# VH-VL binders against q8ixk2r445to577: the designs that were tried, part 5

Target 1, 133 residues: q8ixk2r445to577
Amino acid sequence: FFGMLQNKGLTDYCFDYNPPDENQIVGHQVILYLCHGMGQNQFFEYTSQKEIRYNTHQPEGCIAVEAGMDTLIMHLCEETAPENQKFILQEDGSLFHEQSKKCVQAARKESSDSFVPLLRDCTNSDHQKWFFK
Short names: E, the ipSAE of ESMFold2; O, the ipSAE of OpenDDE; V2, 0.75 times the mean of E and O plus 0.25 times the DockQ between their complexes.

## First folded at step 1 (VH-VL)

Design c27 (framework fv_recaticimab; at its last look DockQ between E and O 0.67; V2 from the best seeds 0.00; counts 0 for: pae E 7.9 > 2)
Fold by ESMFold2, look of step 5:
Structure c27 (fold): chain C 133 residues (1-133), chain A 120 residues (1-120), chain B 112 residues (1-112)
Amino acid sequence: as target 1 above (133 residues)
Amino acid sequence: QVQLVQSGAEVKKPGASVKVSCKASGYTFTDYYMHWVRQAPGQGLEWMGYINPNSGYTKYHQNFKDRVTMTRDTSISTAYMELSRLRSDDTAVYYCARFNTHGRVPLDYWGQGTTVTVSS
Amino acid sequence: DIVMSQSPSSLSASVGDRVTITCKSSQSLLYSSNNKNYLAWYQQKPGKSPKLLIYWASTRESGVPDRFSGSGSGTDFTLTISSLQPEDFATYYCQQYYSYPTFGQGTKLEIK
């Protein structure tokens, strides 16, 4: 799959990545922003290695979750996907993080009007359902 | 065998444009970013930009962003670099080079280079 | 841009000499998650395209003689040719690929 990764419950919000320094794309948080498809900040690829690749940058970025954290951050992709970069996009739209055994949920960032994807215990909430457009 | 074959040498006047082609073979063209690098006579290597041939997304170095356009035709596995409003200091050899994103090996294959001469 | 500075700009040496070339980056090239330095070295002979010698700072590309070695980490890197051969007279470039590529200005190695 390639395109904008959109949330079912938080309608018209997509994964978005816009690092402040084009020479430092590693280590910043993935956010949710209104889907617009401009400037390539919202284009991701779901790969056969179960990666969510931000491949509009060279070298490619892959979404990861560091041990003990619930935030999705950008790492560099590896030849063989590390376990913390593996997500299962299921037929029901849930996005399961294999290493943590948790699901990606659209959530409001604390003390903010902005939204972010976070790992949470898996539920049937539409805020945990994702699809490519 | 991976191979990048570029178009032939060009002689241009100041103010003109040049379009250099780079035909790829021996690999899946859309899976690897194509970079463009130039080298003025007696000078070092200068990165110009890249294209993701799958999506068409480009990123240009700020020194070229208002004069360069990078495109591709996936049906013939060919990347293009066009530089407009040429100046005499654009005289250089222009290279295409593949970035091996899967192995994280940078610029592992280079085209033979295309000499562009800008003179009045 | 990540700025790459090479030293020296040129040098003269004899066959059999040990040669070192240094390269300094304006920021760290070490990616802590995989503990790799995103630094490459290229050899370019007159009239030819650059040839990849070393990547990840110290890994030799296939077919590169073992007299070539790379070392360093973070911001400071070295290319060493342990016993110079006639075919090694060329210009050498370092290059970072932590982000989009930038190159050192080159080091021209000439026969003395």
Scores: ipSAE 0.032, ipTM 0.667, lowest interface PAE 7.9, mean pLDDT 88
Fold by OpenDDE, look of step 5:
Formats: structure tokens, sequence, C-alpha cells
Structure c27 (fold): chain C 133 residues (1-133), chain A 120 residues (1-120), chain B 112 residues (1-112)
């Protein structure tokens, strides 16, 4: 699966990553933005190694969750995917993070009009449902 | 054994287009990105871009993005690089080289190179 | 683009000599999470394709003789040939792959 990773509940919002420096793509937070299908900011791939790759860069970036955090941060992909980079895209559309045992939820950023994907307890909310488009 | 075999030498006029092929064997084609690098006579190596054979996604260096098109045919494990609106300074040896998709080792296998000569 | 600068552009040496080539990057090539430097060295002989020698700044590619070694971290890197052999006369390139690839301008190693 690859393309735009779109949320079901937060209609027309997709995973978006726009690092301030194209030569330094690690360490920044993945956000949600209106799906536009233009450029490289919204192109992701779900791999057989359970990675969500930001594969518009070489080396490829992989979404990770750092210890004690609930945000999705860009790391570099590894030959062997580390545990904090493993996700399961379920048949029902839920995106499950194996290490934290939490689900990725579209959420409003505090004191902001922007949105971000955050780890939350798994529910049946459409805000926790994702699909590639 | 891993092999990258490129198409033969090309002679083109300015303004024309050239399409170089790179056939891969000895490994899973879609598990490695295919990069293209050129080298003008007596000059260094210049990165042109890459294609992800799995998704077909391409990234081009901005110096070429308006003139270069990289494609692939997974059924025959072949990558293609087309350069249009050729000019004399495009005269170079063009290489394909594989890159691990998992952010591992860089260009460990190269094609033999394709000489492209642009002259009036 | 990350700029790679090699030094020297050319040098002459004799068989048996110790040779050192330097490569500098415009930004750090060290990834903090795995503590690896995304720096490679290539050898190219006339009329031939480049050959990978070193990656991760210091790891020799399979089949590369022990006399080749890479060192350095961050922005400063070195390729060393401990005892130059006749087959080692060639052009050497450093390359970063921390981002989209860029190469040094090359170092031509000639017979003195």
Amino acid sequence: as target 1 above (133 residues)
Amino acid sequence: QVQLVQSGAEVKKPGASVKVSCKASGYTFTDYYMHWVRQAPGQGLEWMGYINPNSGYTKYHQNFKDRVTMTRDTSISTAYMELSRLRSDDTAVYYCARFNTHGRVPLDYWGQGTTVTVSS
Amino acid sequence: DIVMSQSPSSLSASVGDRVTITCKSSQSLLYSSNNKNYLAWYQQKPGKSPKLLIYWASTRESGVPDRFSGSGSGTDFTLTISSLQPEDFATYYCQQYYSYPTFGQGTKLEIK
C-alpha cells in the first residue's frame, strides 16, 4: 500500500510531512493536512516489514514513536525495522502501534487549528481509521 | 550473481532524446532503488535521480527534473532513463546503480555504463 | 544539497606508500539514533564503473583488501591506503547518502 494515508473520521485529512530542511528529515513530527496529492509531503508506503515509510527521500524515512511519547516522529528506516517503527494496518482501517499497543488517532493539536496523528487507546472511532488513496 | 546490464552507446543531435535501459538480474528487482549517475568526460560523478521499482516513485535532481524521466518494467526487471532536449554538455557516460531500499548500503552494484554523445 | 569536498584533487605516490585522502561534508552525516555515518568511498579505474570500497564511513565492502580503511565522523572523513599496491592507482570518490546522494569532486591517485 502506498499513496496518501487518509483519515476516515477527519474527512479529507492525510498524513503530511514537510521537514524544514530536505537534507535533514529526521526528528520532526508528522502532522495532518488537507489531502492535496501534490508534491512529496503526503506520499507514504506501508511495507511488509510493518513500516510506514516516507519514501520520497533517500534514504527513506520511517515513522517512529519515541519512548514515552504519543507523537509520530520521523526516523531513518533501518535494514531491520526497530520495534518502535512497527505498525499494523488492520482490515477495519485501524492503525495499531505494536510496541505501545495503542492506535493512531487523528486529533486536534492543543491550542491550535491544526491536526496531528497521536497514539491513543484503541477505540472504534472513525478518527482511528485510515486508508490509502 | 548480481548484474546490471545497460543498453549500448548512443549518438544524438542537440534537441533529441535518449532512452537508456538497465536490466537487473541476480536479485529481487523491487527490493532495491535504482539510481542514475552520469559522468562527463574527465569529470566527476553527478547524481541524476532514482526510481523505486516497487512503487514507481521517482526523485530527480532539480538540474534534470524538467528533462529526465525514469521508469521501470518490473516484468523484465528493467529500469529506464530518458533524457530529452539534449545538448552538448549532456555528453557523458550514464550509469545505473542499485541502492538498498531499507536505508542500508549505498551503490554496491553498477551497470557497465552507457556512453551518450551529443554533437551537431 | 550536501556539499562534499575532497582533498587533495590529485596526488602522486609510490608503491608501498601510505596514502591518505580527506573528505569534508557541509553538514554532519552522523545519524544519532544508530550512531552511523552515512559516508561511502568509491574507486574508479579508467573506462570502468565505480566500485564501492567503504560504507558507514569505516565498513569495508566484501572483497576489499585490508589495506583500505575509512575513518572519521560528523563532517570529517578519511580514506587510508596503508601500503599502496600497483592496482590501487585510480580515482577515488567520497559520497554521502544521509540525504540525496552527492559526491566529492574526486581524488586522482597517480604513480610518482
Scores: ipSAE 0.827, ipTM 0.935, lowest interface PAE 0.7, mean pLDDT 95
Fold by ESMFold2-Fast, scan of step 1:
Parts: structure tokens; C-alpha cells; sequence
Structure c27 (fold): chain C 133 residues (1-133), chain A 120 residues (1-120), chain B 112 residues (1-112)
């Protein structure tokens, strides 16, 4: 699967990665923003290793969750995907982070009106359902 | 090359509805959100809402959501904004504008505007 | 809604003057993750549609003269016209796109 990773609950919001500059791809948080359909900063690939890859830059970025955190951040992809970079896209559209046993949810970031994908306890909410477009 | 061409001026009575069109050319219509913004005489710009031309999904500002309907026809690259139960204070120029998130550029092209006058 | 406030409401100036217009937001427009301010500036001439001048607070739109510049971060932003030309007499609006769009009330730039 590849394309824009869109939320079922926030129907016009997509995964979005817009780093400060091309030399600083790592360490910044993935956000949600209005889907534009043009690829680039909203183009992601779901791989057979259960990675969500950002392919707009070389070297490629892979979405990760660091231990004890609930935010999705960009790391460098590795030849063998580490556990913190593995997300299981389930048939119902949920995106399950196996290492933490939590699901990716579209949420408003506390103390901010920006929207971000966060790890939350798994529910059957449309805000936890994702699809590639 | 990119152009947004709107329908002509309308004069309506209070309580009527008006439907404004916005025909896009020079780009892929379904790749950019279409926003609607109005401007009352001598006043500033007021955002009304947007439509995703690909999916048909709409988001309306709270002030308009009970009276506005935004639609599109992808076969003719045209967006529509219908405002119902018109009041005299709906007299304004109504604009369509393209939201270009490709480069994170907001409202980069605007239609020429449609004047809607609501009078008894 | 994020509230946008502009000052002044109107400004009188002469050709060749340096003009500054300010815009304040009720909350920060800076995404800390990418260090970008989601703020734009538009020019509107009488009887015409608005024209995009600046986005991301300081990036000039293609074709916009270099006498126009934007600055600021977070909640405080400024549009500067370094040497006013006759065609610059217009109303200027700031707009946030951090969330659903909202505009400032506008600043009318008039001939002195």
C-alpha cells in the first residue's frame, strides 16, 4: 500500500511530515493536516515489514514510537525493521503498534489546536481507522 | 493558466436561495480543496467553508452550517455554493479560492467574485 | 476559532515610504514539529479579488515584488513594503491556516 494515509473519523486529515529542512528528516513529530492529494509530504508506503515509510527523502524515514511515548516521530529506516517501527494495519482499518499494544488515533494535541496521530488504548472509534488513498 | 471563473451577479429577495458556481481550469480539479470566502460591502473577508472535490466531503463554518451547501461536479470541474434563507446581511461578494497544500500555500488562486444582493 | 487582529485599520502614506502592518493571533501559529508559521498575507484592490502575497509568514509568492516582506513568529507578524509604489494602495489581510482559516479585519493603505 502506498499513498496518503487518511483518517476515517477526521475525514479530510492525512498523515503529514514536513521537516524543517531536507537535512533534518529525523526526530520530528508526524502531524495530521488537510489532505492535498499531491503526494510529497503526505506520501507514505506501508511495507511488508509493517513499516510506514516516508519516501520523499533519501535516506528514507520510518515512523517510530519511542518507549514510554505516545507520539509518532520520524526515524531513519533500518535494513531490518526494529519493533518500535512496526505497525499492523488490520482489516478494520486500525493501525496497531505491536510493541506498545496500542492503536494510532487521530487526536487534538493537548494545549494546541493542531491534530496529531497518537498512541491510545485500542477502541472501535473511527478516529482509530486509517486507509490509503 | 490556472483560472477560477464564477457565475454572474444575482439579486434575490429575503428568504430565497442563491447558488454560485466556480469553474476551474488549468489544473487537476480533484487535487486541491476549494474554499468559499465572502465579503460584505466595506467589510473584511469571512471564511465560509470548503469542499474536497475528490471525495465530496465538506466542512462549513459554524455561522453558515445550517444554511450553506457546497457541492461539485467533477465532469465539468465546477464547484457550487448554495446559501439558503437569505437575509439582507448576506449581501456580499462571494469568492471561491483554491487551497494549495502541495507547497503548503493557502488560497493561491481566487475567482473573480460573484456579487449577491439581497433586498426586498 | 483563532482570532486574527490587524493594526492599524487604515494607514495614509506617500509613494516611496516604508510601510509596516501588524497582525496578532489569539494563539501560536507555529507548528513546533516543523518550525513553520501557518500565516499568509493577501492584497486586495478595490473591485478585485484578493491576491496571495506571502505564506509561511515570510515566503514570498511567485511574481510578488521583493519590496514586500513578511516577518514574525508565533503570535506576532508584520508585513513590510520597503518602498511604496502607486499600485500598492490597497487593503491588506493576514490569514491563519494553522486550523480552519480566519482573517484579520484588514488594513486599508490610502494615499496621503
Amino acid sequence: as target 1 above (133 residues)
Amino acid sequence: QVQLVQSGAEVKKPGASVKVSCKASGYTFTDYYMHWVRQAPGQGLEWMGYINPNSGYTKYHQNFKDRVTMTRDTSISTAYMELSRLRSDDTAVYYCARFNTHGRVPLDYWGQGTTVTVSS
Amino acid sequence: DIVMSQSPSSLSASVGDRVTITCKSSQSLLYSSNNKNYLAWYQQKPGKSPKLLIYWASTRESGVPDRFSGSGSGTDFTLTISSLQPEDFATYYCQQYYSYPTFGQGTKLEIK
Scores: ipSAE 0.018, ipTM 0.662, lowest interface PAE 6.8, mean pLDDT 87
OpenDDE, second read of step 2: ipSAE 0.739; ipTM 0.910
ESMFold2-Fast, scan of step 3: ipSAE 0.007; ipTM 0.558
ESMFold2 (binder alone), look of step 5: mean pLDDT 93; pTM 0.945
ESMFold2-Fast, scan of step 7: ipSAE 0.007; ipTM 0.603

Design c28 (framework fv_recaticimab)
Fold by ESMFold2-Fast, scan of step 1:
Structure c28 (fold): chain C 133 residues (1-133), chain A 120 residues (1-120), chain B 112 residues (1-112)
Amino acid sequence: as target 1 above (133 residues)
Amino acid sequence: QVQLVQSGAEVKKPGASVKVSCKASGYTFTDYYMHWVRQAPGQGLEWMGYINPDSGGTKYHQNFKDRVTMTRDTSISTAYMELSRLRSDDTAVYYCARDYEYSSGYFDYWGQGTTVTVSS
Amino acid sequence: DIVMSQSPSSLSASVGDRVTITCKSSQSVLYSSDNKNYLAWYQQKPGKSPKLLIYWASTRESGVPDRFSGSGSGTDFTLTISSLQPEDFATYYCQQYYDTPTFGQGTKLEIK
């Protein structure tokens, strides 16, 4: 699937990645922002290797979660997806991170009115349900 | 089917510690955060903190962080709350409560409560 | 912490009465992005644990009778019991979960 990855519970918010330097697309946190479909910052591809790929730039970036962390960070894609870059998009819309056994949840960024996707224990919450638009 | 069963009443002297248990059943223990809330006699509800049963990660309210420790044992689906250096104003009913969604912070199931009395 | 204030602290009523309990927060618990009020209501009977009645300010928990309704937005909230039943005599608490959870001081509903 390719498109905007939108949250079912936070209905106006989509995965968004806007690196401050286009020559260094990795190492920054993925955020949630109002769905607008502009600038391709919100366009992601879900691949057969269970990657969430940000492919508007070269080299291509893949969303990952580092051990012990709950934030989604952009890494470089690899020919064989490592476990920390694998997300199972379930039929119910949950986005299950295989290595941690946790689900991606739309969450309020601490001390702000901003939102980010975070790893949380899997629940049947609409905040953990995602779909490509 | 979902049940949270807490340990029995405790009577403690000032300066002692108390450890309350909360055994979960009827759901996957590691999928829901467990909060602790207390209620002094004739008073309202006071949030103390939570534990993520999957990771063991905790967050404590500023009023308790120097004296409270929350732990869990996933093999028996049990959460624990230990409060040290007890004072008479710690006399209260202590509840465990399940947080359905981490981002929500509302509690759908509660334990029956554990009465802790602190007196000389 | 967000301070929650309930009124009245106690109220006497008869079976069949319409009862309203109010809850005010020291700051808004309405989240602009999802347009939800992060507010819940609980019922507590003497010697028993609290029971969830309402969440998201107006959504009834499964199994809660239709006579219970929640309303309000931002900083001012109301719990209404449209026709009081004998089993409804209890203490009611509002709770915000917009930030670190905090509860109102409670409203005790007593039989007249």
Scores: ipSAE 0.007, ipTM 0.535, lowest interface PAE 12.8, mean pLDDT 85

Design c29 (framework fv_recaticimab)
Fold by ESMFold2-Fast, scan of step 1:
Structure c29 (fold): chain C 133 residues (1-133), chain A 119 residues (1-119), chain B 112 residues (1-112)
Amino acid sequence: as target 1 above (133 residues)
Amino acid sequence: QVQLVQSGAEVKKPGASVKVSCKASGYTFTDYYMHWVRQAPGQGLEWMGYINPDSGGTKYHQNFKDRVTMTRDTSISTAYMELSRLRSDDTAVYYCAREDYGDYYFDYWGQGTTVTVSS
Amino acid sequence: DIVMSQSPSSLSASVGDRVTITCKSSQSVLYSSDNKNYLAWYQQKPGKSPKLLIYWASTRESGVPDRFSGSGSGTDFTLTISSLQPEDFATYYCQQYYDTPTFGQGTKLEIK
């Protein structure tokens, strides 16, 4: 699947990755931002290897969660997807992170009114349901 | 099986500090923000702030931000709320409460800790 | 802060009565992006912690009897108990979570 990865509960918000330095795409947190429908920083690819790839005009990145963390961070893609980069997009829209056994949830960022995707215990909440637009 | 267990009642003099603990069990402590809410005798509920147990980041209500400190110890799944420079009008029951992550309504509450401030 | 006002401050009722408690916010707590009202209701009995009854203005928490219902949108909300039971005599609080959390002053429901 390809496109903007949109949240069912926060209906106007999409996965967004806009690193400050185009020459270094890794190490920064993935955020949620108003869906603009133009692709670019909101265009992601879900692969048969269960990766969420960022393939715009920058070097290819893959979303990962480091052990013990709950934030989604951009890493370099590997020839064989490591376990921390594997997400199962389920039929109900849940985005399940295999290594941690947790689900990606849209959540309000601490101390602000902005939003981020975070890893949380799986529920049937609309904030944990995602689809490609 | 989710349970929040708070420390026992405290009696303090004006000007002192009090530190209340809240021990969580039955869920992954670092996955949910812990909020603190107080209730003065015969009065309503007043939100004080929260701590993100994963990062240690905090947000305090403006009425408390110069006197409150929230911390946690992830090794024992315990959150702490310390209120300094106590006044008699800080006499209240202090609650810890678990949010649904990102949505600040509270599904589980501690039993409350009574803090009495008097001469 | 968003100010929450409840009405009445207290009321007396009999078992079997239909009871309505009102909550008003000083600003809208309806979020346009998800079309949800960021409003919850709690029940508190003397000497005990508050218990969540309703969230998202009208969604009943698991285990809460269906005689409890929430309604309203924007700035005006109601909690209704369709047929009052003896265990329902308590103080009820509304809470907004659109901004930093604030609670109403409470409505004490007493035996008539």
Scores: ipSAE 0.007, ipTM 0.581, lowest interface PAE 9.6, mean pLDDT 86

Design c3 (framework fv_recaticimab)
Fold by ESMFold2-Fast, scan of step 1:
Structure c3 (fold): chain C 133 residues (1-133), chain A 120 residues (1-120), chain B 112 residues (1-112)
Amino acid sequence: as target 1 above (133 residues)
Amino acid sequence: QVQLVQSGAEVKKPGASVKVSCKASGYTFTGYYMHWVRQAPGQGLEWMGYINPNSGGTKYHQNFKDRVTMTRDTSISTAYMELSRLRSDDTAVYYCARELFPHTQYFDYWGQGTTVTVSS
Amino acid sequence: DIVMSQSPSSLSASVGDRVTITCKSSQSVLYSSNNKNYLAWYQQKPGKSPKLLIYWASTRESGVPDRFSGSGSGTDFTLTISSLQPEDFATYYCQQYYSTPTFGQGTKLEIK
């Protein structure tokens, strides 16, 4: 699967990665932004190794969650995906992060009107349901 | 005066690779994304992907992702597009084209095209 | 991918005629937040590369004659050439850039 990774509950929002320096791909938080349909910053690939790849830039970035954290950040992709970069896209649309036993949820960033994907306890909420468009 | 000058025509056998070059002049090479678009004989235009010449970052259309590699050499203001495992239906004119403004993928300048013929 | 369909596939006309070429997208290419249509038009002459004529559906590229105009919004777009000139016989392509770039099949404008 590839395309814009859109939220079922927060219907107008898609995964977005907008690094402030295009020469520095790694280390910044993945955000949610209004789906614009142009690909680019919102174009992701879900791989057979259960990675969510950002291949707009080289080297390719892979979404990861660091131990003890709930934010999704961009790391360099590895030849063999490490556990912190594996997300299971389930038939019901849930993105399950097996290492943490949590699900990716669309959430409002504290003290702002902006939205971000965060790890939360798995629920049946539409804010935890994702699909490629 | 903006110019994009491409390498000459190539004739390849099925299974081979081809590498097309696009040399830019008349502007700051690293300031504008470079796209690749092909056109099979008598057919329309097909977008293949782009490279950001500043970062080296690329984006490929899914149809080409497993066979195409885009690179650049900033010291000579040249972009490259390499297509591997060639098939007869890869016979086409390959164009490089400049994107003027990020996230606005229409093309203001085009190279003259490189004819690639794949035949046995 | 958004599919672009052009009509007609070919058209015969005489110098001085007004000609219209239509382009239809399978999905809207109007972005509501900025109210812009992500649609461009190109001219391609035999043996030559495409040349940009119009972007944002109706904005003429610098150096393009006033006789070329673009109109439309959402899914339906038109390129109009008023008072056709000899150098205008070419193939015309529409292109959307709302998502991954895709082109129409082309409309060949031939001398009658």
Scores: ipSAE 0.000, ipTM 0.498, lowest interface PAE 18.3, mean pLDDT 85

Design c30 (framework fv_recaticimab)
Fold by ESMFold2-Fast, scan of step 1:
Structure c30 (fold): chain C 133 residues (1-133), chain A 121 residues (1-121), chain B 112 residues (1-112)
Amino acid sequence: as target 1 above (133 residues)
Amino acid sequence: QVQLVQSGAEVKKPGASVKVSCKASGYTFTDYYMHWVRQAPGQGLEWMGYINPDSGGTKYHQNFKDRVTMTRDTSISTAYMELSRLRSDDTAVYYCARGYDSSGYEAFDIWGQGTTVTVSS
Amino acid sequence: DIVMSQSPSSLSASVGDRVTITCKSSQSVLYSSDNKNYLAWYQQKPGKSPKLLIYWASTRESGVPDRFSGSGSGTDFTLTISSLQPEDFATYYCQQYYDTPTFGQGTKLEIK
């Protein structure tokens, strides 16, 4: 499925990616921002390969978590998804990062006015539950 | 000095619309969300919604979703709340209030002085 | 919506008294991710707008006297005024911002 990936606990917040310019799609952190309903920087696709794709820009970006990190970073999509780009969207809405065995959670960004998705130990918290709008 | 100054009192008939303004000063208008909260006589506070002044994005409470419109004009640091199809139970003091950390659902650190809206037939 | 219930609806007190006002939420407003309670307290005097006193359940807003303190977690919260002053007679409201913001019905603090 596809659309704006919204948090159940932080009910106004959606996955958001706003690259600095069109030539620099990779390397920056995915954030959470107020859902605006217009797609654009909040439009994501969950694929059969367990990727979360940002396809409003070419080339397409894929969300990844680098080894030892807990932040979600935009990488270029590969022909076959590497393990660090695989997320299992479960029936209860949890988003399980297969390589780290952790779940994506809405959390406040340190020293910031915004929220970010971070990897945390899996719980039944609504802040770890996501759905496409 | 951070301040929110609202437009003056309004008296309206049932079925009319009212548009309340809220002018911000003393801070960067686009850095904080602007919320609207009302208080009917003898009642508590009721949250109506917010606008992100930077993007123009809005979130309305379900009770007001079909009758409220929130807008802003960044050139004059002013937010607006328009409520249509007024009923007598819309008689209230309407406040604009600044969200304290721009997280959407938040506490409100600065409040306007309030605008009394009376709906009478 | 999360329902906020305050107790008492009104109380009478004298200058110098210790006053406690309680607030209960219909569900927890403790966010397990950041371990914060999404709960604020406001003071409102007749004809005036509300004034933020406490946020994150226990953090005092800048300029608020230290006689005001907030405590509690999850669903049960308390606002305490340790030594009531003449300017403290007002209506007090709790507010949750864990979900769509909602307020308690208010507690009116009157001179005894």
Scores: ipSAE 0.000, ipTM 0.533, lowest interface PAE 14.5, mean pLDDT 85

Design c31 (framework fv_recaticimab)
Fold by ESMFold2-Fast, scan of step 1:
Structure c31 (fold): chain C 133 residues (1-133), chain A 120 residues (1-120), chain B 112 residues (1-112)
Amino acid sequence: as target 1 above (133 residues)
Amino acid sequence: QVQLVQSGAEVKKPGASVKVSCKASGYTFTDYYMHWVRQAPGQGLEWMGYINPDSGGTKYHQNFKDRVTMTRDTSISTAYMELSRLRSDDTAVYYCARDLEYYGSWFDPWGQGTTVTVSS
Amino acid sequence: DIVMSQSPSSLSASVGDRVTITCKSSQSVLYSSDNKNYLAWYQQKPGKSPKLLIYWASTRESGVPDRFSGSGSGTDFTLTISSLQPEDFATYYCQQYYDTPTFGQGTKLEIK
């Protein structure tokens, strides 16, 4: 699968990664932003290794969650996907993070000016349902 | 069927505390913020605060910060609002209302309301 | 807090009339990034809780009759009832959710 990864509950918002520096594509947080339909910084690939890959810049990035954290950040992709980079896109649209046993949810941090994807306990909420467009 | 059911009417003396409950059903309780809004007789709607049922985090309006406590019990999908040091001008109908998580939105559904009367 | 002002405070109308209620915010509730107005309208009948009519300034809630419509942007909003029915006599409130929630003082729609 590849395309814009859109939220079912927060309907107009897509996964978005726009690093401020082309020479540093990793280490920044993935955000949610209005879906623009043009791909680019909202274009992601879901791989057979259960990675969510960002290939717009080189080197390629893979979304990961660091131990003890709930935010999604861009890491370098590895030849064998580590557990912290594995997300199971389930039939119902939930995006399950294997290492933490939690699901990706559309949310806004209480001190944030933007919407972000966060790890939360898995629920049947539409805010935890995702699809490629 | 999504609904919020509140506890019954209460009559309190000035200086007492009141604790109102709001039981949610028909949706995932932890997915939506729960807000509390009151309405004095013949007056408009006044927002008091919210609780995030997932984290237990709360935000209270400045007018209520020193007297209100919002809690929840996820095992029974119930939110609580406790108002202490009651005054006669706290006489109102108190509503719970559902909102989206993390970013306040419109309210749907609303509980049926709990009438709290504060009199000597 | 964002102050919400409604006009008129009350009005009398007859069944079949076209009714308009105005709501003004002390600052814009239009979020430039998503181009949405963070404004809702509620109907409240005596002894009942408020009922959501409209959200995002103009989107009708499921089950709300199409005679109810919302319009406006930024700081000026209008709720219109195109052909008033007996069950529409109620108090109407606007609410912003751009910041900490605040409500207008209400507009009471009375039978003429």
Scores: ipSAE 0.006, ipTM 0.546, lowest interface PAE 9.8, mean pLDDT 85

Design c32 (framework fv_recaticimab)
Fold by ESMFold2-Fast, scan of step 1:
Structure c32 (fold): chain C 133 residues (1-133), chain A 120 residues (1-120), chain B 112 residues (1-112)
Amino acid sequence: as target 1 above (133 residues)
Amino acid sequence: QVQLVQSGAEVKKPGASVKVSCKASGYTFTDYYMHWVRQAPGQGLEWMGYINPDSGGTKYHQNFKDRVTMTRDTSISTAYMELSRLRSDDTAVYYCARSLDFPEGYFDYWGQGTTVTVSS
Amino acid sequence: DIVMSQSPSSLSASVGDRVTITCKSSQSVLYSSDNKNYLAWYQQKPGKSPKLLIYWASTRESGVPDRFSGSGSGTDFTLTISSLQPEDFATYYCQQYYDTPTFGQGTKLEIK
């Protein structure tokens, strides 16, 4: 799968990575933003190693669970994907992080209604359902 | 056990800068966000910002954005908060505190506080 | 910023009393997707750093005595101390973490 990774519950919101410094593309939090259909900072690839890759710039970035946290950050892709970079996209659309036994959920961040993907206990919520568009 | 140990009290003149340190121990430094919260004498708590010790990424409250810089040194598990162009109303106790559930969280452990006095 | 308002600003009580402190947010801190209230309570004694008592509005922090309990949802929250002990005389703060963290102005609990 590849394309824009959209949330079922937050209609029109997609995974988005827009680092403030184009020369330092890793270490920042992955956000959710209105889907624009143009790829670019919203274009991701789901690999056979269960990685979510951001390959708009080189070197390629891979979404990782921040150590000890529930946040998703951009990290450099490794030759062998570490467990914190592996997400199982299940039949029901849930994005399951096996290492933590948690699911990726669209979550509110700020008063301006900005959103971020976070790890939360798995539920049947549409906010935990994702698909490539 | 978890401990956050801060640097000692500082007395500064208006216009100077102060840099407060917070040394973490008893946990993996890069697994928790480090926040800075201040408290003026007899007043309540005011959040200033946080740093992600793993990435070095920061977020500052709008009131401090033009004067505060937060950094860390992972080799010694220490976070720093530097406040520049000090004014008398910056006199306060400055606390570091860690949070889980990035970035806007609750604070389960706090440093002992660093008193900063700004006077002429 | 979300504004947090506590009441009362101070109260006097005796050992053994049941004490209630309230906290109101200017907007809901209940996130519908996870059904959690992003609200914490802290205790601060003179010359000491704040100590976490309650998080997620009603979850008691490890090591905090059972006499402390939190309740409420959305915009209205309560911290209750049943059977006050001498060591409970302190200032109590509520804090939201639904957005940029903000604290209430504090409630000072004084000996009667």
Scores: ipSAE 0.006, ipTM 0.545, lowest interface PAE 12.2, mean pLDDT 85

